VHH binders against Uncharacterized protein MJ1128. Designs and how they scored, part 4

Target 1, 280 residues: Uncharacterized protein MJ1128, of Methanocaldococcus jannaschii (q58528)
Amino acid sequence: SQPLYSENPVIQYFKNPKPFTVENVNMPVTYYGTICGKYIGYQITPHNVNEEARKCFYKYFKLKDKNPKEAERYLKRGLFLTEYLISQADKETAEVDEKNITFIVWRYNFEFPLYNLSKGWRGALCQAGCLKTLYLAYEATGDERYLNYANLAINAFKVPVEKGGLLKIRIYKNKSYYWFPEYASENPPYVLNGFITATLWIGDFGNKTGNADALYLYKEGLKSIKTFLPMYDAGDWSYYDALGHRCNKHYEHLHRLQMLWLYNKTGDEIYLKYYKKWRE

## First folded at step 1 (VHH)

Design b12 (framework vhh_8k46_1)
Fold by ESMFold2-Fast, scan of step 1:
Structure b12 (fold): chain B 280 residues (1-280), chain A 126 residues (1-126)
Amino acid sequence: as target 1 above (280 residues)
Amino acid sequence: AVQLQASGGGFVQPGGSLRLSCAASGFTFSSYAMGWFRQAPGKEREFVSAISGSGGSTYYADSVKGRFTISRDNSKNTVYLQMNSLRAEDTATYYCARESYDLWGEYFDSSGFDYWGQGTQVTVSS
C-alpha cells in the first residue's frame, strides 16, 4: 500500500519520520540510530536500495502478464533505483597476479562501530545484491549496459580486500580458502549468512550468463562453506560470525533455510545434517 | 501461465538408458536456469542436475555425475536429462523445475526453484 512516487517528500519505508526523496521518488531508508555510542542515524544504503530494486523487478516479472499497468510501475521504480546504484558505484582498477582488473564496488559513507569499520567500508552481501539487481535490469530491458556493469561488479570478488575488492583468503590447516566478507576488513568477522548468500548469487549469475569467473568463484565459495561450516556450530544453534556471537531467532531461521537451499543445490548431506541439528 | 511438463519416464533394466524431457511455456526460457530433482518412495526430494539459461554451465549431484547429462534446446523451450548406466537406486519420480526470481525464495525457499512440473516415474528393475 505505500506509494512508489510522491511530490510530497515522505518516507514510505521503515516509517521514518524524516522526509526523504530523490527525483519525486521515495527512497528506501534504514534507521541505524546509535551504535556503540556513535550516532549513525538515517541512511540510504546501497544494500537496502538494491533490495528494494530487486523486489520491484520480481514484482514486474510476476505481474507483467496479469496486470501490465501495475507491472510497468514496478519496472520504472526498479530501473530508477538501479540507475541510482550505478551513479553511486566506485570504478577502480587493481593489479592481481600481474594483471589489471577493473571493477565496480559500493562503499558505505558512514562508520560501522560494531565491527570497527571506517567510512568507505564495503561488503560482499551488498555487492552480490547490486550484481543481482544489475542482472535483473538486464533481463527486464535487454539493455547490455546493465550486463556490462554486472560483469564489472563480479570482478570485485576477484580482488583482495587489501586492494579494494571483496576477496579474503581464509587459512585453515595450511590451506587457502576463498571468503567474501559481508563486512570487509583485513581481519573480518567472517559472517556466515552473508557469505552463503553472496556465494549462491555469484553462482546464479554464472549459471544465467555463462561467466567463467563467476562459476569459478562459486565453486571456491562452496568449498569454503563446507570447510568452515563446523566452526559455526553452537550445538543445537548456530553462530552468526567467527567471533562467537550466537544468532538471534531471525538469523537462526535464515541459516536453517540456507542449509536446505545448499542441500538442494549440491546434494551434500552435510547441509541436511546441520538443518536437522539446529533447532527452530 | 508458467507450465512445465515432464515426460520420458518408464521401466528400464539396470544398465539401461532413458531420456527425460521437460517442455516449458509461459516465460522467457533462455533467461532461467532449469533443474531436475527426484523423489524416491519414503525419501525427501533430492537435487539431480541443473543447467544455466545459456546452457554454458551444468551441475550434477555426486550420485549421478558421469552417468547423467543435462542439456537444453532454447529454440524448443525444452530441458533434457539423459540417464545412462541406470541403477535400482535411481528409481524415483523425476521433476523439472524453473529457477526462482523471488528474493524471499532465494533467502528463505529451500529449493531455490519456483515452478515445478508434474513429474515422470522412472523404475529400474530386472
Scores: ipSAE 0.000, ipTM 0.181, lowest interface PAE 10.7, mean pLDDT 82

Design b13 (framework vhh_8ghr_2)
Fold by ESMFold2-Fast, scan of step 1:
Structure b13 (fold): chain B 280 residues (1-280), chain A 126 residues (1-126)
Amino acid sequence: as target 1 above (280 residues)
Amino acid sequence: EVQLVESGGGLVQPGGSLRLSCAASGFTFDDYSYIGWVRRAPGKGEELVARISGSGGSTSYADSVKGRFTISADISKNTAYLQMNSLRVEDTAVYYCARSYEYFDEWGLDYSMDYWGQGTLVTVSS
């Protein structure tokens, strides 16, 4: 089945109800309706904001030489949304392995009852999207301030969930593996697609900047993907999470694309095997 | 309530033409979204055949169909079209209309899809 987010989205580009305006700029909004008896309603989330900002930067890069005036329009919106994300970030410090790590995270300002998440929850997919948005703003402008925020955002993946970050240790056959949970908690549902995307975007950041922590997190994440991938195999189909929920057609197709993405990045035949195995 | 509804599939002879339509509801075509046509042939994986920006300003095609297929969008009708010319037996597949978005990684731009139509069968044979 699809997560509740995708079943009730009200995402509009350039058009939003007046209540979803910041500084007279229309904001992306997601409609969650009622979850497990609790009315969540309409929300501006760091996830939908980073997604729209990234789309704006991709259009800017594509158009900047062919249609500079239209490109500038996308750049302006992307930067506005990026500044909004910076304004919403929580800056924290945690002690990990006898060292203080300063990081920024984005928290959702509503509860998510489906996975027993209290107001203020965070997630690796959203975090990686914000990281990517900051890096794209840096590429578009050359402004090192965005790169400095991106470095603080990557640090959250070095900090355990229990200490306010986005690192979860997953145990398998008496060995420890890194995980970056899309829905962070003490016992997360271990959603596969968000972890794959977060891992690959962390790797992209590491490769583009030379950030040694990002490259290490990427290698640990790839090891975890390979180790746990068989647990998501439902035969000729895949599981969405570690709770036994089967994918709908949309998420099954996403998993197939992610197997090709992983194969292109690693050259590992296991990903091509699952791409061919998982069909309709 | 996002929905994509395909039409226009059917049986056609080699060398013939078909035009597929994809009517979108629950969202507006714009520059941030793309409409793509993805096909699935029996026993094969899925192939992104063609993509167009919601505003109609940007298109791309798979090498296998480039020069034969043309994608277009009618913004006023919120509908995307795939004009298929010089059809071959190997074009036989179920064609899905999908809303897609671009994402960027160290290997370049790539595409993901978030909403799908039910699919329409195209059979190219005598």
Scores: ipSAE 0.000, ipTM 0.184, lowest interface PAE 12.3, mean pLDDT 81

Design b14 (framework vhh_enristomig)
Fold by ESMFold2-Fast, scan of step 1:
Formats: sequence, structure tokens, C-alpha cells
Structure b14 (fold): chain B 280 residues (1-280), chain A 122 residues (1-122)
Amino acid sequence: as target 1 above (280 residues)
Amino acid sequence: EVQLLESGGGEVQPGGSLRLSCAASGFTFSDYYISWYRQAPGKQREWVSTITSGGSTNYAESVKGRFTISRDNAKNTLYLQMSSLRAEDTAVYYCARDEGWEYLSYDYFDYWGQGTLVTVKP
């Protein structure tokens, strides 16, 4: 599969583990070092790129009326990083329920030994972040091209992991539930925080655009969060994943905030219950 | 300081119309996405409609063609014009300022109004 956008040689960048500067733009780089005995080193990832782009767009929206010149600097950087994400996206088509679904997905260019992931792995948190970045670029520019890519990105959540997408069906008490795995595989670790964030960002996209698939996926995601939430309860603390790993303080704080966000979005008292139950 | 105040709810017969208003204060209204949500008795809140900072509108499938969202940035007011009302539209309607920017911020939260009750009875 090929990136959807490769016409501009200046912004056509390949996945590169080394930090570099192009046209006075520094690419975000994360140092992974060695994981489970394997050297991963420095990586440019779709996750750290979409995170930086989103921060730039947020700065642009805050400053555009108060400091237009500074706002333009953030807009330029955000758009450059968004074009980089488009250039790195893989466009694929999969058959689901006798229909062909065309989607774009972002793959990591390194293995992730912690969860037995080979090069080319993908994840729902990264995917939802790229979706949000494309939508923010659309809002900042009015350019329908960004919205069109965002609609292709949402389609990945309709496609099973086994077919190259980000939908995993999770069975509980003989019923099937949607899941969007942060670390996609045939048997994912079912990391809670990434699934909650991806579900909320899919919902925000649906609410802001009226995309019917996004609204449906959001509804199914909320149903899954509520159903599986008790499995992540370690008493006065929470589990990070379905493998029994307890959260560190940082992720425990995030889980508590996510309970508050879910309560605010849904009005469902179950989320307020867990917010109060899980300690600081 | 951030406040959202809904009004315009009441009792109406099936097929009737109502116009809800949401008065906003304490922030730059024109910079934000503002949404309508509703909560029927015994159910979770559901999204109804959103209007973006740029004026684009989106609707839940169940209300599409019957409800119209609009904003008046000069008055810092959001509206929801409801027509062809049905019994299933009975709910408390909430105005919400959707942040949607940064779930990476640990102080993230949405601002909600107190709601206005709409009852559709024969």
C-alpha cells in the first residue's frame, strides 16, 4: 500500500529513526533505547508527530485573534506535520461483510517487543490522534482535503485487525463487544487508557462532522468501556491492561481523569463511582 | 466564570415546535464548538447537534431534518429550533462547550449547563 500524498518532494518524508531538520522544521523524535533486549533507539512515529501537530493547532486557535503573527508560525508547523502524516499513511482496501472499505492507517517502522509486535504495527490511540490532527487542519484551513483524509482514517476502526484495521471484537459472557486496541494484534493486551481516549476522540469527530460511522463506533466503544471497566478494578487502584499489570502513578492519575471525562460526556454514575474509588 | 444557561423548554403536543436558547459567558464564544445534548429519563446523555466555530452544523440521525442548530456570536447565544416533535424527544436538553483539543491535558474537562426540560405529550 502507498502513502496517499507524495507529490511534494520537500514534504515527502520516509519513516526515519534519526532526528533531522527540514526547512527550519525539527521533526519530533522519541528515544526508546532498548526494549526487552532489542535496540529500538531514536524513532519518528506517527504518534509523536500527530501529538506535536495537535499542540500547534491548539496554539494557533488560542492566538489567532490576540497575536496573528505568532499564530501563523504555529499554523505553518501544524500543517507541515499534517502533510508529513498524510505522506506516511498507508491506503488499503479490505472486504468486510461483503463490502469493500477503503481506509488509511499509520504503521510504526520498528518492532515493539514488549507486546510481541513486528515492524508495521498500528494502534488505535495513534490512529485517533492522526484523525484528530486531520480534523484540526480542516478546521484551521477550511480545506476539504483534510476532512476527506479524516473520513478515510475513521474507516480503519470499521476493519478487523486481522484485515489490517483497528477493530477487535472482545467476547464477554457470550456477547461481542467492540474494542480499538492501542497495540493492535490477534490477541492484544487490551490497554484501557488508549481505548478510552480513542473512543472519546472518535466521538468528538462524529459530533463535529456528523460522520455516522464515527457516531456508531463511539456508541459501541462506550458500551465496551462500561462492560469491561470492572475488569480493570484492583480495589483502590486500577489495572493498566487485561494482563494484570497495575498502573504506575502517572497512568492511575490518567485513568481517574478519564472516569471524570466519561461521567461528563455520558452522565453515567458508574464513572463517577470509579473516579471516587480509585486513589490518587 | 464559564457559564452556560439554557432556556426555552416546556410542554408541547406531538408535531409541535420549541426553540431552545443557551446564553454563554466567561469565554470567547466565537472560538468554540458548542453542542446540544439531551438526557431522557432513565437513559444516558446523547449528543443531538454541534455547531463549529466556523459555523458548520452536524446532527444526530434521529433529529436530522427536524432540528436546526444556530449561533449568534454577537449575542453569545446558541439556539436549537425543534420542529415535528415526538414523544421520544422528551428529555432534559443541555448546552455544552466542547473542548476537544487536548485529552493530553490532565486538567481537561467540559463545561455544561444545568439543562432545560422538554416534555412532548398528546
Scores: ipSAE 0.017, ipTM 0.455, lowest interface PAE 6.4, mean pLDDT 83

Design b15 (framework vhh_7xy4_2)
Fold by ESMFold2-Fast, scan of step 1:
Structure b15 (fold): chain B 280 residues (1-280), chain A 123 residues (1-123)
Amino acid sequence: as target 1 above (280 residues)
Amino acid sequence: QLQLVESGGGLVQPGGSLRLSCAASGFTFSSYDMAWVRQPHGKGLEYIATISGSGDSTYYSDSVKGRFTISRDNAKNTLYLQMNSLKPEDTAMYYCARDYEGSFYLDWTYDYKGQGTQVTVSS
């Protein structure tokens, strides 16, 4: 037994995870290091688990006719990770406009000091990734159970952050706009890239399933992206969030690609304008 | 310089067939997974089918499995969609799309799509 491994909190957590346990399974682990003077370290997160599951499903779909044996390995891993996500989901019910909405959300088991988030925080990017993972599991298996969970995951975007969901109403010129915060709180940082990704994946789900709520959320999300986009313009560069943090080169590249994708999906010239305006 | 030009759409009766073509230029066609997506009037983009760069792997949405076949000719830089047993709900503008390479953040979003070709299924 190596002392370093026995003292590793992620390995300790993995050996005693709740409630879904699998022996000798390789789980995705992300190193967060130190954030604003606080050591966060190594974490297994619903975001990184859904990323790995989605990679597995895409490999399955690409290999299923070319290499069925290898495709089956990816399918089994993707489904295992999807079942892990289901086991970690919090099922909640909130009253919104005098109606009860039942939904599922995924919570992070560590604090995020950059945005003053306490342990148990949730986010729209992670939520949309889990939604996508559930839908891919449904496509791979035909199992309606995964689609039912996906519908519960979409419901979280209809519930205000203050009531446990992922909808934040953002006010501009005395008008209300929908936002899906990547880092959900009462006063979120309004990170642009995570909101764009969540909006696009909600739209993809709505288009593929005909889910009317998802299509409506997508429409409102697009309206918000267009309305608030000028606030993220730093000249020949973009802001990461509404707090004035400039993008690094990685996120600047992502914002430029997102502008091109939004232009391709909507035909709206404003996105092509920003794609050309923001350098690299 | 990147260009995708769709053709082959038209008016067809329910149960009929159409073959769509997409002529690609301005990039190394065989290096990219390609997709067909559609947009019904007043709705968002709906994924239809993907084919790997080599042509060896295909994936289909449940709405078209067994009816549509995606294929490609890398020597001619051309993508195809064979559509059989067409239904009124297949009515849409059909777009050829270049898949985004290996994004863990934005799966099934496209770095480019063409101008489209209209398919109308009506009696």
Scores: ipSAE 0.005, ipTM 0.176, lowest interface PAE 10.8, mean pLDDT 82

Design b16 (framework vhh_7ocj_1)
Fold by ESMFold2-Fast, scan of step 1:
Parts: sequence; structure tokens; C-alpha cells
Structure b16 (fold): chain B 280 residues (1-280), chain A 122 residues (1-122)
Amino acid sequence: as target 1 above (280 residues)
Amino acid sequence: QVQLVESGGGLVQAGGSLRLSCAASGFTFSSYAMGWYRQAPGKQRELVAAIYSGGSTRYGDFVKGRFTISRGNAKNTVYLQMNSLSVEDTAVYYCAREDYGLFYEWSDFDYWGQGTQVTVSS
């Protein structure tokens, strides 16, 4: 029986696949090409790695009783990718309101010129994906070590962006609202889809584990989504970010699904209204 | 183009029964897990029942012994037989396709039906 590797056609076009293997394991790769005149090329990112790991754990849970041998192959790959994510995490401590908070974050090792981000940038969508991957590894193995890392990943959402974390305070009508920026900076673009996904995944973690910080962050995130939602409304379509960029068809569809998901989780009729409004 | 269309909801008295149907199109139905979720006003959407491609099932604790999920692969339809209904079962019921077959997180679903209202009166 052959080991499980990601099927990535990008690797097949390289002169040497070694840069895309870790301990003889094929890694998920994304082709960014050239962005704003700068060559970014092929990248292994913590986002793509957590996505692949989550898919492996989903396959493991689906197959574990029906095909244990195939399930074990998915488990091994998912755990390898999870350990890779742990090895790539930066462990930091920041002082917030005179308390020390220890957390882990994942940084990208390339610049992102679209939003003027220097090498080492981080983001809430990637962070929440890594959080979910760690929780799934815990669920698959019962290993408390994965849950302990997941709790450290949650702590990053309690730490201001300016102090190395993923919390940004967004002001509206003299009130402060929590935001978890997909592209973290002092003046983030306030991308809507990544914030909604991060908020929902933080909430799922809180509900499954009873983590009080995650539940609090979830409640604050929901308040922010409701408050800022009108700023993303363009009538029968939605804005991608707070800079006025229009969604492509994929992100318009995603925003509509996210409105349905938010209605499903909260029962708040405002989300159902936007789901129906953004249909055209 | 994946489509899910629910039917069979309505008004029923406590202790009564209803059968929901979900007609699926745009994918190889027999290869996917299918589920039913429900949402009451002001509450989170919760899993009612799931059925995997191989026929194994999963139920929410609040409906075990009262509801039965089944599938008709020849008709591309999933069913929910609801017996011994109580006022607490009042909700909009949604059909969903589950790509990973887990039903651990409903936000992992890309495809939902429009929903069908079930109202149980005392």
C-alpha cells in the first residue's frame, strides 16, 4: 500500500521536487506567481498545510470503522502535517492589560504586496484553521498535547496585532469592536469572509471544549459582524474588504453562505435578510 | 449544479408524525453522506440525523428512538420519518450534503436546502 501524498500538479512542473518534501512527505503547495510586480512563486503556507491536514482528519473519521487500513494512512498524514504546523509555530508572550499572555502564531515567510505586508505577516483565517487542525488531532488521538497547543493558538486572538497577536479594535460611533484580521497590520483591509470564518471556528472550539476565552471572543466577534455588515453591502452584491474591492463570483457565493451559517448559529433575522439580498 | 429541495413539513399536533423528503440533483447521490438539521428561532442549528453512503446512521440525542433517517439512491432522495412529535421539535428543517461524511461541523457544508417549516401544536 502506497503512502498518502497531496496531489499537486504544480510540483510536477519543477526540475526538482525536493523543496516541496519534508522527510520524504509531499507538501501542499500554492502558486502565487507575481503580485504587484513582485515574484512570490510557489509557497508552502500554514494555511494550505492546515487545510490538507483537516481534510485528512475528516477522511480518517469517515473511514475509521469502515476501512481501518485506509483510515490509518489518512491519520498518519494528518498527524505529520499537524506536527509540521507545530514546528513552524512562533511561541510568544505579550503583556496585555498588565497580564502576560503566552500564545502561538503562524507567520508567512514571504511578503504579500497586495496589502503591503512584509515577510513575517500573520492572519486570523490561517490561525483559526491551525486551531481547528490541532483540535481535530486531539479528537483523533486523545492526546492532550494537541489541545494544549490549541489553547495557546486561541490566546493569539486576545493579543493586539501591535503586540504580535491577532486582535484589532475597530471603532464605530465611538464604540470599540473586536476584529480578527485575515491580513494583520496596524491598518488592516478588514476582509469580511476571513473574519466571519475565524469567528465561527473560534466559537466551535469554545462550544466543544468549554474554553471561556474562545466563547468570549466568539460573542465579541458576532457583535462586530452584525455592526459592520452594512459597510459591506453594495445592494445585490458585497464588498470583499473595507477598501472597496468588489467580490469575485467565488467570494460573493461565500458571503451568501456565511450569512446563512450566521443565521443558523444565531437565529438573527438580519443574516437571513442579507442572504436573500445578495442573491443577485 | 448541486440542488437540494425539501418537502413534507407542516402543522401537526403533539404525538403526531410527519415525513420529510429531500430531493437531490447535480451530483452522484449514492457517493455522499446526507443529513438533516433543524433550527428554532433564536437557537443554533443542530444535527437531527445523518446517513452515510453505506447506510450507517447518526442521530442527535433529542430525537433518538423517535426519528428515522433513510435514503432512496434510485430516487436521489433522503427522508426523515418523525414520530412522537413534541412542541420542542418545532423548527425549520434543513437538508444538507456532507462532503467529508463527518457532520461534526455544519459550517463545513457547501450545500443546503431552502428549509421546510415543522410546527407542533400542543
Scores: ipSAE 0.000, ipTM 0.177, lowest interface PAE 12.2, mean pLDDT 82

Design b2 (framework vhh_7xy4_2)
Fold by ESMFold2-Fast, scan of step 1:
Structure b2 (fold): chain B 280 residues (1-280), chain A 126 residues (1-126)
Amino acid sequence: as target 1 above (280 residues)
Amino acid sequence: QLQLVESGGGLVQPGGSLRLSCAASGFTFSSYAMAWVRQPHGKGLEYIATISGSGGSTYYSDSVKGRFTISRDNAKNTLYLQMNSLKPEDTAMYYCARETYYYDSSGYWYESFDYKGQGTQVTVSS
């Protein structure tokens, strides 16, 4: 009927989601449709799964004293999805600075043509979401196994993208800066919102657990956000990535919220400046 | 105020070449990724190629990869599609489109088009 590339395509597809099941359990799905001439269609992704699991754990914590029966239902779903994520994780070891680092990563089993990504690509936003999901499972159960997997997930941020991890070194004025690419490749698009979210969630994990590597990665990430922020300024609006793609209204709203979160956490006036500069 | 005007279509023999142009006005051209899409008579839209705002990144559909080249001239607010080795299957109305991205509740974005031009007809026939 209506052209696919007309008004509000996302809303149209959410009206008719196609379910998928694993062990007779309905899985979250995302409809990608066609991207740059390639039909991606309906996908179960590690990001969809970690987001649904996190929502389940938050509902569990909210309801456990007020409605224990409903809370238990959310706990069981959250744990099923967390175990699914563990089953899908790739465990790898890489040599970094003459030390062997063992880590886990999640790979997407479809290509992402906009950024020329082949099947098996990975990303920092998904990785940080899985990290947070594992930590929430630990909080809900007290099971140290989940914390052990979370520590392996953090290690991926210490390993270069070229060696299978999620660390990209970005050079500016002859200085090296850490980046955690939402779409990892040798030449990533440097998407801003996913990097900010990953950095903040790494920091939250470090603060809650005392993990020294997470705290160090957080500090390096904050330094990078401040250094590269001007590159994402499009005047009274923001860029989505370093390739000059402008945000839609939703991502612009997210960037503005992220500026407020960064201002509240750091006290740095640069974030308040961009919050005021970028329009609603 | 936004306007995209395609030109350069026409009738061409199989194996021939055409260069399409799209003149953009009413927005900051260099701030937007641009795309070419096509629609054969009675069929749906088919995505062809994308180019970043700076021109530094391009992507092509498998059906045209190696035969078509997308480019832009930001000083002239113009998008181009160089079409070589044309086939009867390339017959379609060709549209210039301005790209945008939508975030969904799962934290993913979707490529979409927030404007399309009037189109230019390409017919490949003997």
Scores: ipSAE 0.005, ipTM 0.223, lowest interface PAE 10.2, mean pLDDT 84

Design b3 (framework vhh_enristomig)
Fold by ESMFold2-Fast, scan of step 1:
Order: sequence, then structure tokens, then C-alpha cells
Structure b3 (fold): chain B 280 residues (1-280), chain A 126 residues (1-126)
Amino acid sequence: as target 1 above (280 residues)
Amino acid sequence: EVQLLESGGGEVQPGGSLRLSCAASGFTFSSYAISWYRQAPGKQREWVSTIYSGGSTNYAESVKGRFTISRDNAKNTLYLQMSSLRAEDTAVYYCARVEYDFWSGYYTDEYYFDYWGQGTLVTVKP
């Protein structure tokens, strides 16, 4: 029997590394306008691209047995966007605990003044989204190349921010805790929602693939979420970050959903407590 | 053991109304977002509406203003009040439990819905 992905010319083309362009492709674009007096404008970001790619793969899986022709269109677009992400990834090697770790990471090509981020900043939410996109490409095609890139993306969470990765050690009561900052810097704002999402998606990848590093990072991330959760409690509402910014209604709703996700995954009643306490 | 059981379907004339129910068991109903989907003969399954654990709701454009989703957490029951029914509303209606929201509370793609009911048939006949 011949699998459908082996007959796909897009997959065959990208297995042979050739230069490609985004000209004549409808790319996802976000309008940032002006942030803290600086014009950012329209941007193609690795976050928006991975989000669109994941949407395409979800549509592919939904349609593949019911409408194969329409499913193929979504698969082709999802794979194109995934190959774009691979082409934009920075492959780096860092020394951590006297060992060399090779990883890939995605950088934004514009500054983000809200958190004093210079052009080239990176973030755990974007990284986890790219990781999930690579895994979905692997699931859709069976192509081990995507899984190999996903493993390199996981390695970024093992590397300190100061060394180009996405691991920040957060200290509380003289104990060290893992954090994966949505906006990575030496002094990150410790945004809660992006850290929870990154932790859960790392865990999902670890559970689906058996990747031991992902499972360990997930365990450490859960420990950190539980430890720092009270710092995000504003009474009957939640804080967006560790700088005292209160959530708008959109992020309050997201935090409540994340408490349910955490309760579902861990069985820990602390998450159900905060779900009930935080009102929207 | 998660179970979702739909009821309330039937035959109705255009412009009529029906109320669908979904009885849930085997999980903490109040803690989950739950959606209604439908599938018409020869067509793909389409999302109709979602109600989140906090009570907020979202609707497909085709049913906005005509359908109302609600929940009774004390009875572990989800409802869909359907009014101004049209021939294109003819479908088997399913309720589904949402495990994840990958799109900030508005993801409606069925791929990540982890439990589905058996469905209830709604036929809008002239």
C-alpha cells in the first residue's frame, strides 16, 4: 500500500533542500501598529505562522477521510508553512553543565518595547507552538525529519536564556524553579499564560513521543506553576504577569481555561480552587 | 467512563422550534466547555455552538440569533434552544466535551474534542 504523503510533490520537494520564497503565498500577517511610541506595523511572525500551520493540520486531520481533496489543500499549506518555520529557525549550540546542547530557536525580527525587548527576541509560547507544528507535520506525514526538528526545538528549553535558549531559573524561598518565559530576557516579566501553555504542550509532546527531556521539563514546569500560582492571584481576578498587570477579560478567560486544563492533567485541587475563585 | 446522551430531536416545519438536551455523566460537568456540532446528510460535521465553564458562549454565524446554548450544572445537562428553523438546519446534532482550547477559548475544530455523544436527528420538513 502506498501512503498518500509519499505521492505529495510538496513533501518530496522540501525533502531536497532548495531555496524557496514566500512570494505568491498568502502569509499570515499581524498588525501591531504603534507600541509605546514605536511603529511596529505589519509583521509576519513565527508565532502567527505556527498558529496558521497548526490550524491547517487540524483541518487536514478532520477532513482526510471525509474530503481527501480539500484535506490535501490544508496539508500542502500546513507543510509549506512548516518548511518556512524550519527555514527561519536559528540552529545553535550551547554549553550547559559541561555538555554541548544543539537546539533550534525562533527569533522575532522586530523590537517589542512593552517589555524592553530588542529585535531578535524569542519566547517560550512561540517555541512551543513551533514544536507542536513540527509534531503535527510528523503525525500527518510520518516523516522522521519533522520529529528530529521537534527534538531540537525541545532542547531550547534545556538551555538558559543567557546562552540563547528558553530556560530561566526563578528563585523562591531559596529554591530554584524552572520557567519558560513567553518574552525571554535576563529579567523577564514572567507572563503566566504563555508559561502554562508551553509547559502543557511540552508535556503533550513528551507523552506522545516518549522524549525523556520533554517529560522532565514538563514535571519541572508543573512544579513551578503550582509554586508561583498564588503570586498571580488578585483576589477574584488574576494578574497577567509578575509586574502587577491585571488581565483583561480575554486573558482572564484563558487563565480560567488553563486552570481546568491543569486540573484535568494533574488531578490537583489547587487548580480547581483558582478556577472557582477567579471570576470573569 | 464519560458518556454524553443527546435527546429532543424530531420533525418540525420551517419556522418552528425544538429544544435539544445533552445529559452528561462520568466527569465533573461544571468544569468543562461543551459544544454542539451537527452533520447533514452527505456533508461534513460543522460546529454550531460552545458554552464555556464560566458561562460565556460562542455561535456559528449561520445560527446566531436563532439558537441559544445553555447549561444546568446541577442536572449535568447541556441545552440547545433552536428557533426559526430552516431546511438547512436538518442534521444529526451531537454534543462534545472540549479538553483543550488552542485558540484562546474559541477553537471549534473537532479534532481536539475528546468525547462525542451518539446524536439526535432534527428534520425540518415543509
Scores: ipSAE 0.005, ipTM 0.191, lowest interface PAE 10.0, mean pLDDT 81

Design b4 (framework vhh_7ocj_1)
Fold by ESMFold2-Fast, scan of step 1:
Structure b4 (fold): chain B 280 residues (1-280), chain A 125 residues (1-125)
Amino acid sequence: as target 1 above (280 residues)
Amino acid sequence: QVQLVESGGGLVQAGGSLRLSCAASGFTFSDYYMGWYRQAPGKQRELVAAIYSGGSTRYGDFVKGRFTISRGNAKNTVYLQMNSLSVEDTAVYYCARDSEYYDILTGYYEAFDIWGQGTQVTVSS
């Protein structure tokens, strides 16, 4: 735990919030408090930064023609946060099947005791959010530099967790399946919602850009979702992870929405079946 | 300082029974939710059973009706009674103390902040 009287730079930043400008940007912050007896406190994470950046880009696109001045404020904030994400990315190279793959990943600067994660952990949901943010920055500016970073972010999903990436092979009935763990480790909890979201956002990127790796990863991810979905069925409810934790009402609602999204994208009746089976 | 020590594991034949014990020290045992997890070769660590400080329990679907979790607050010990064991129950079993900030019974952040060393359970065919 942190000492009672220690200053935290993130907390100090909140003592003097200012209106949005390039120089006085209020950073998105998540309060984690205490997790499993360890004080984590206030954190600026790659996940909350990419979420705020994506919201800014969506506002920009919506307002661009109706209110150009307000749209420009959102564009500036979104780009600042995107450049912050780029500055915080770890650029790595790993050997996979006798080939060198260069990729970027975002690591959390604190431990996550809930799943026994050491400082420096990474996750597929955060990674896919950063990928989406980079692509939106590309759409907003036409700057191919953002697309180039997005392609490096996709490469992380091709690299095993054991080698610094976000690919985990999950075995079922003597067959290998791709997984992209929201909380990456050698023995991840196999959280369902984060894997579905990462798979769908990888697919969206592949469809928009024609990136062959993204399209292949999407296909493998969909195969895994369908294969493992019955293991997350708790009857009239769903499991959050493969460790037997039931969803709270918030994540149950998210799982039901994800079933509808998967049904709309694939036409596969299995998703409509689980949408109807899992209660509101 | 804070410690969980498992015991009671071993080799047993299919259809047999084992009782695991977890002795806790260094904290006020009666105030905490306690749980048992297991990890088999080639599988993820999964929740077996959990018990609230007030005695309410939760079980993984694969052990309901066969396993029973209980606690002895006076002895600072949590127990797992395992009946009708099958080869599929072969795993290292871990005792865990839940975080005071999370509710183990609702499934929302069923977090465990202290883990034991684990005890091996092997079920022969």
Scores: ipSAE 0.000, ipTM 0.096, lowest interface PAE 19.0, mean pLDDT 80

Design b5 (framework vhh_8pnl_2)
Fold by ESMFold2-Fast, scan of step 1:
Structure b5 (fold): chain B 280 residues (1-280), chain A 125 residues (1-125)
Amino acid sequence: as target 1 above (280 residues)
Amino acid sequence: QGQLVESGGGLVQPGGSLRLSCADAGFTFSSYDMAWYRQAPGKERELVARITSGGSTNYADFVKGRFTISRDNAKSTLYLQMNSLKPEDTAMYYCAREGYYGSGSYYDLEYFDYWGQGTRVTVSA
């Protein structure tokens, strides 16, 4: 009945002036250091908070029969971090095809100079991670409130970037393709790994819930991955983005694993081809 | 959550049939996508068949029309009915609960994806 923010029971707890401690809980912190001459330093990000929360839920599921007391500790931490994510979400409404779509989205509170992004930028990888975290909280508790927030998070992928969402139309050979940019802007760098992950996690949510929008977004995302994959081929190596930056060893390994995951999920030989082509 | 336990493999003549079963002792079986994969010695693991939590199925071209994937949520069990078996079907068959596949977190593979120990299928030449 009330707006999302007024319904959040924990928002008052996240006004602690110590950025690395919230309600006597140690928060995950990412050190960005200096990027393109600008000191970003230490940050609590929705991306790393959702990653920590997901790890906690996976620990809970693994331990709940073997070590119930330790499992409960991980469940409580995962739920605390999930409530923190909910408290940090921006609830927005955008008009798309003459209809109002209400969604939640997570914005970063610092600039990202590598891709010339101003404070308040958003990204599909972070968004999909928060979606996954909300669904895992639902699985762990049975609390429909988490599923309701997850549905609002999926709606962001239906809204164009220029209207505050995470949908970018990418044109190739006079055809339109869906993209979910890891670093959202009017002309995003089209980072491959974050798009693959977002597409797979949207698909997982759609399959588990029957959400028709998520299933449609997943099919469009898979079409885009297959269509644009050759553009990321640097011979025996892969490109990180559409700007010609080559992967470091870590992201090359990730791209190889993602090709194997895509092959195992779809059976499409193109993914096995790139898995074998791109070196370790 | 529980462990995935495959059964039903064995030695069979070409043209024969086998039904593989995968029992999940977990409490959330009905909410997860399930799949059968196979791996011959020295080969990569390949998808055989997938069934979503909603019941949608997907098959590899090389088993289409011969294999049928199904699930019984009341029994927390996944099945693979294999008909018209060929020597090329010889492999270890793995039951998988579909989980995270993606970017940046290797913990997701260990804690979310469950793979069974496998069941061996041998089709005599």
Scores: ipSAE 0.006, ipTM 0.220, lowest interface PAE 10.2, mean pLDDT 80

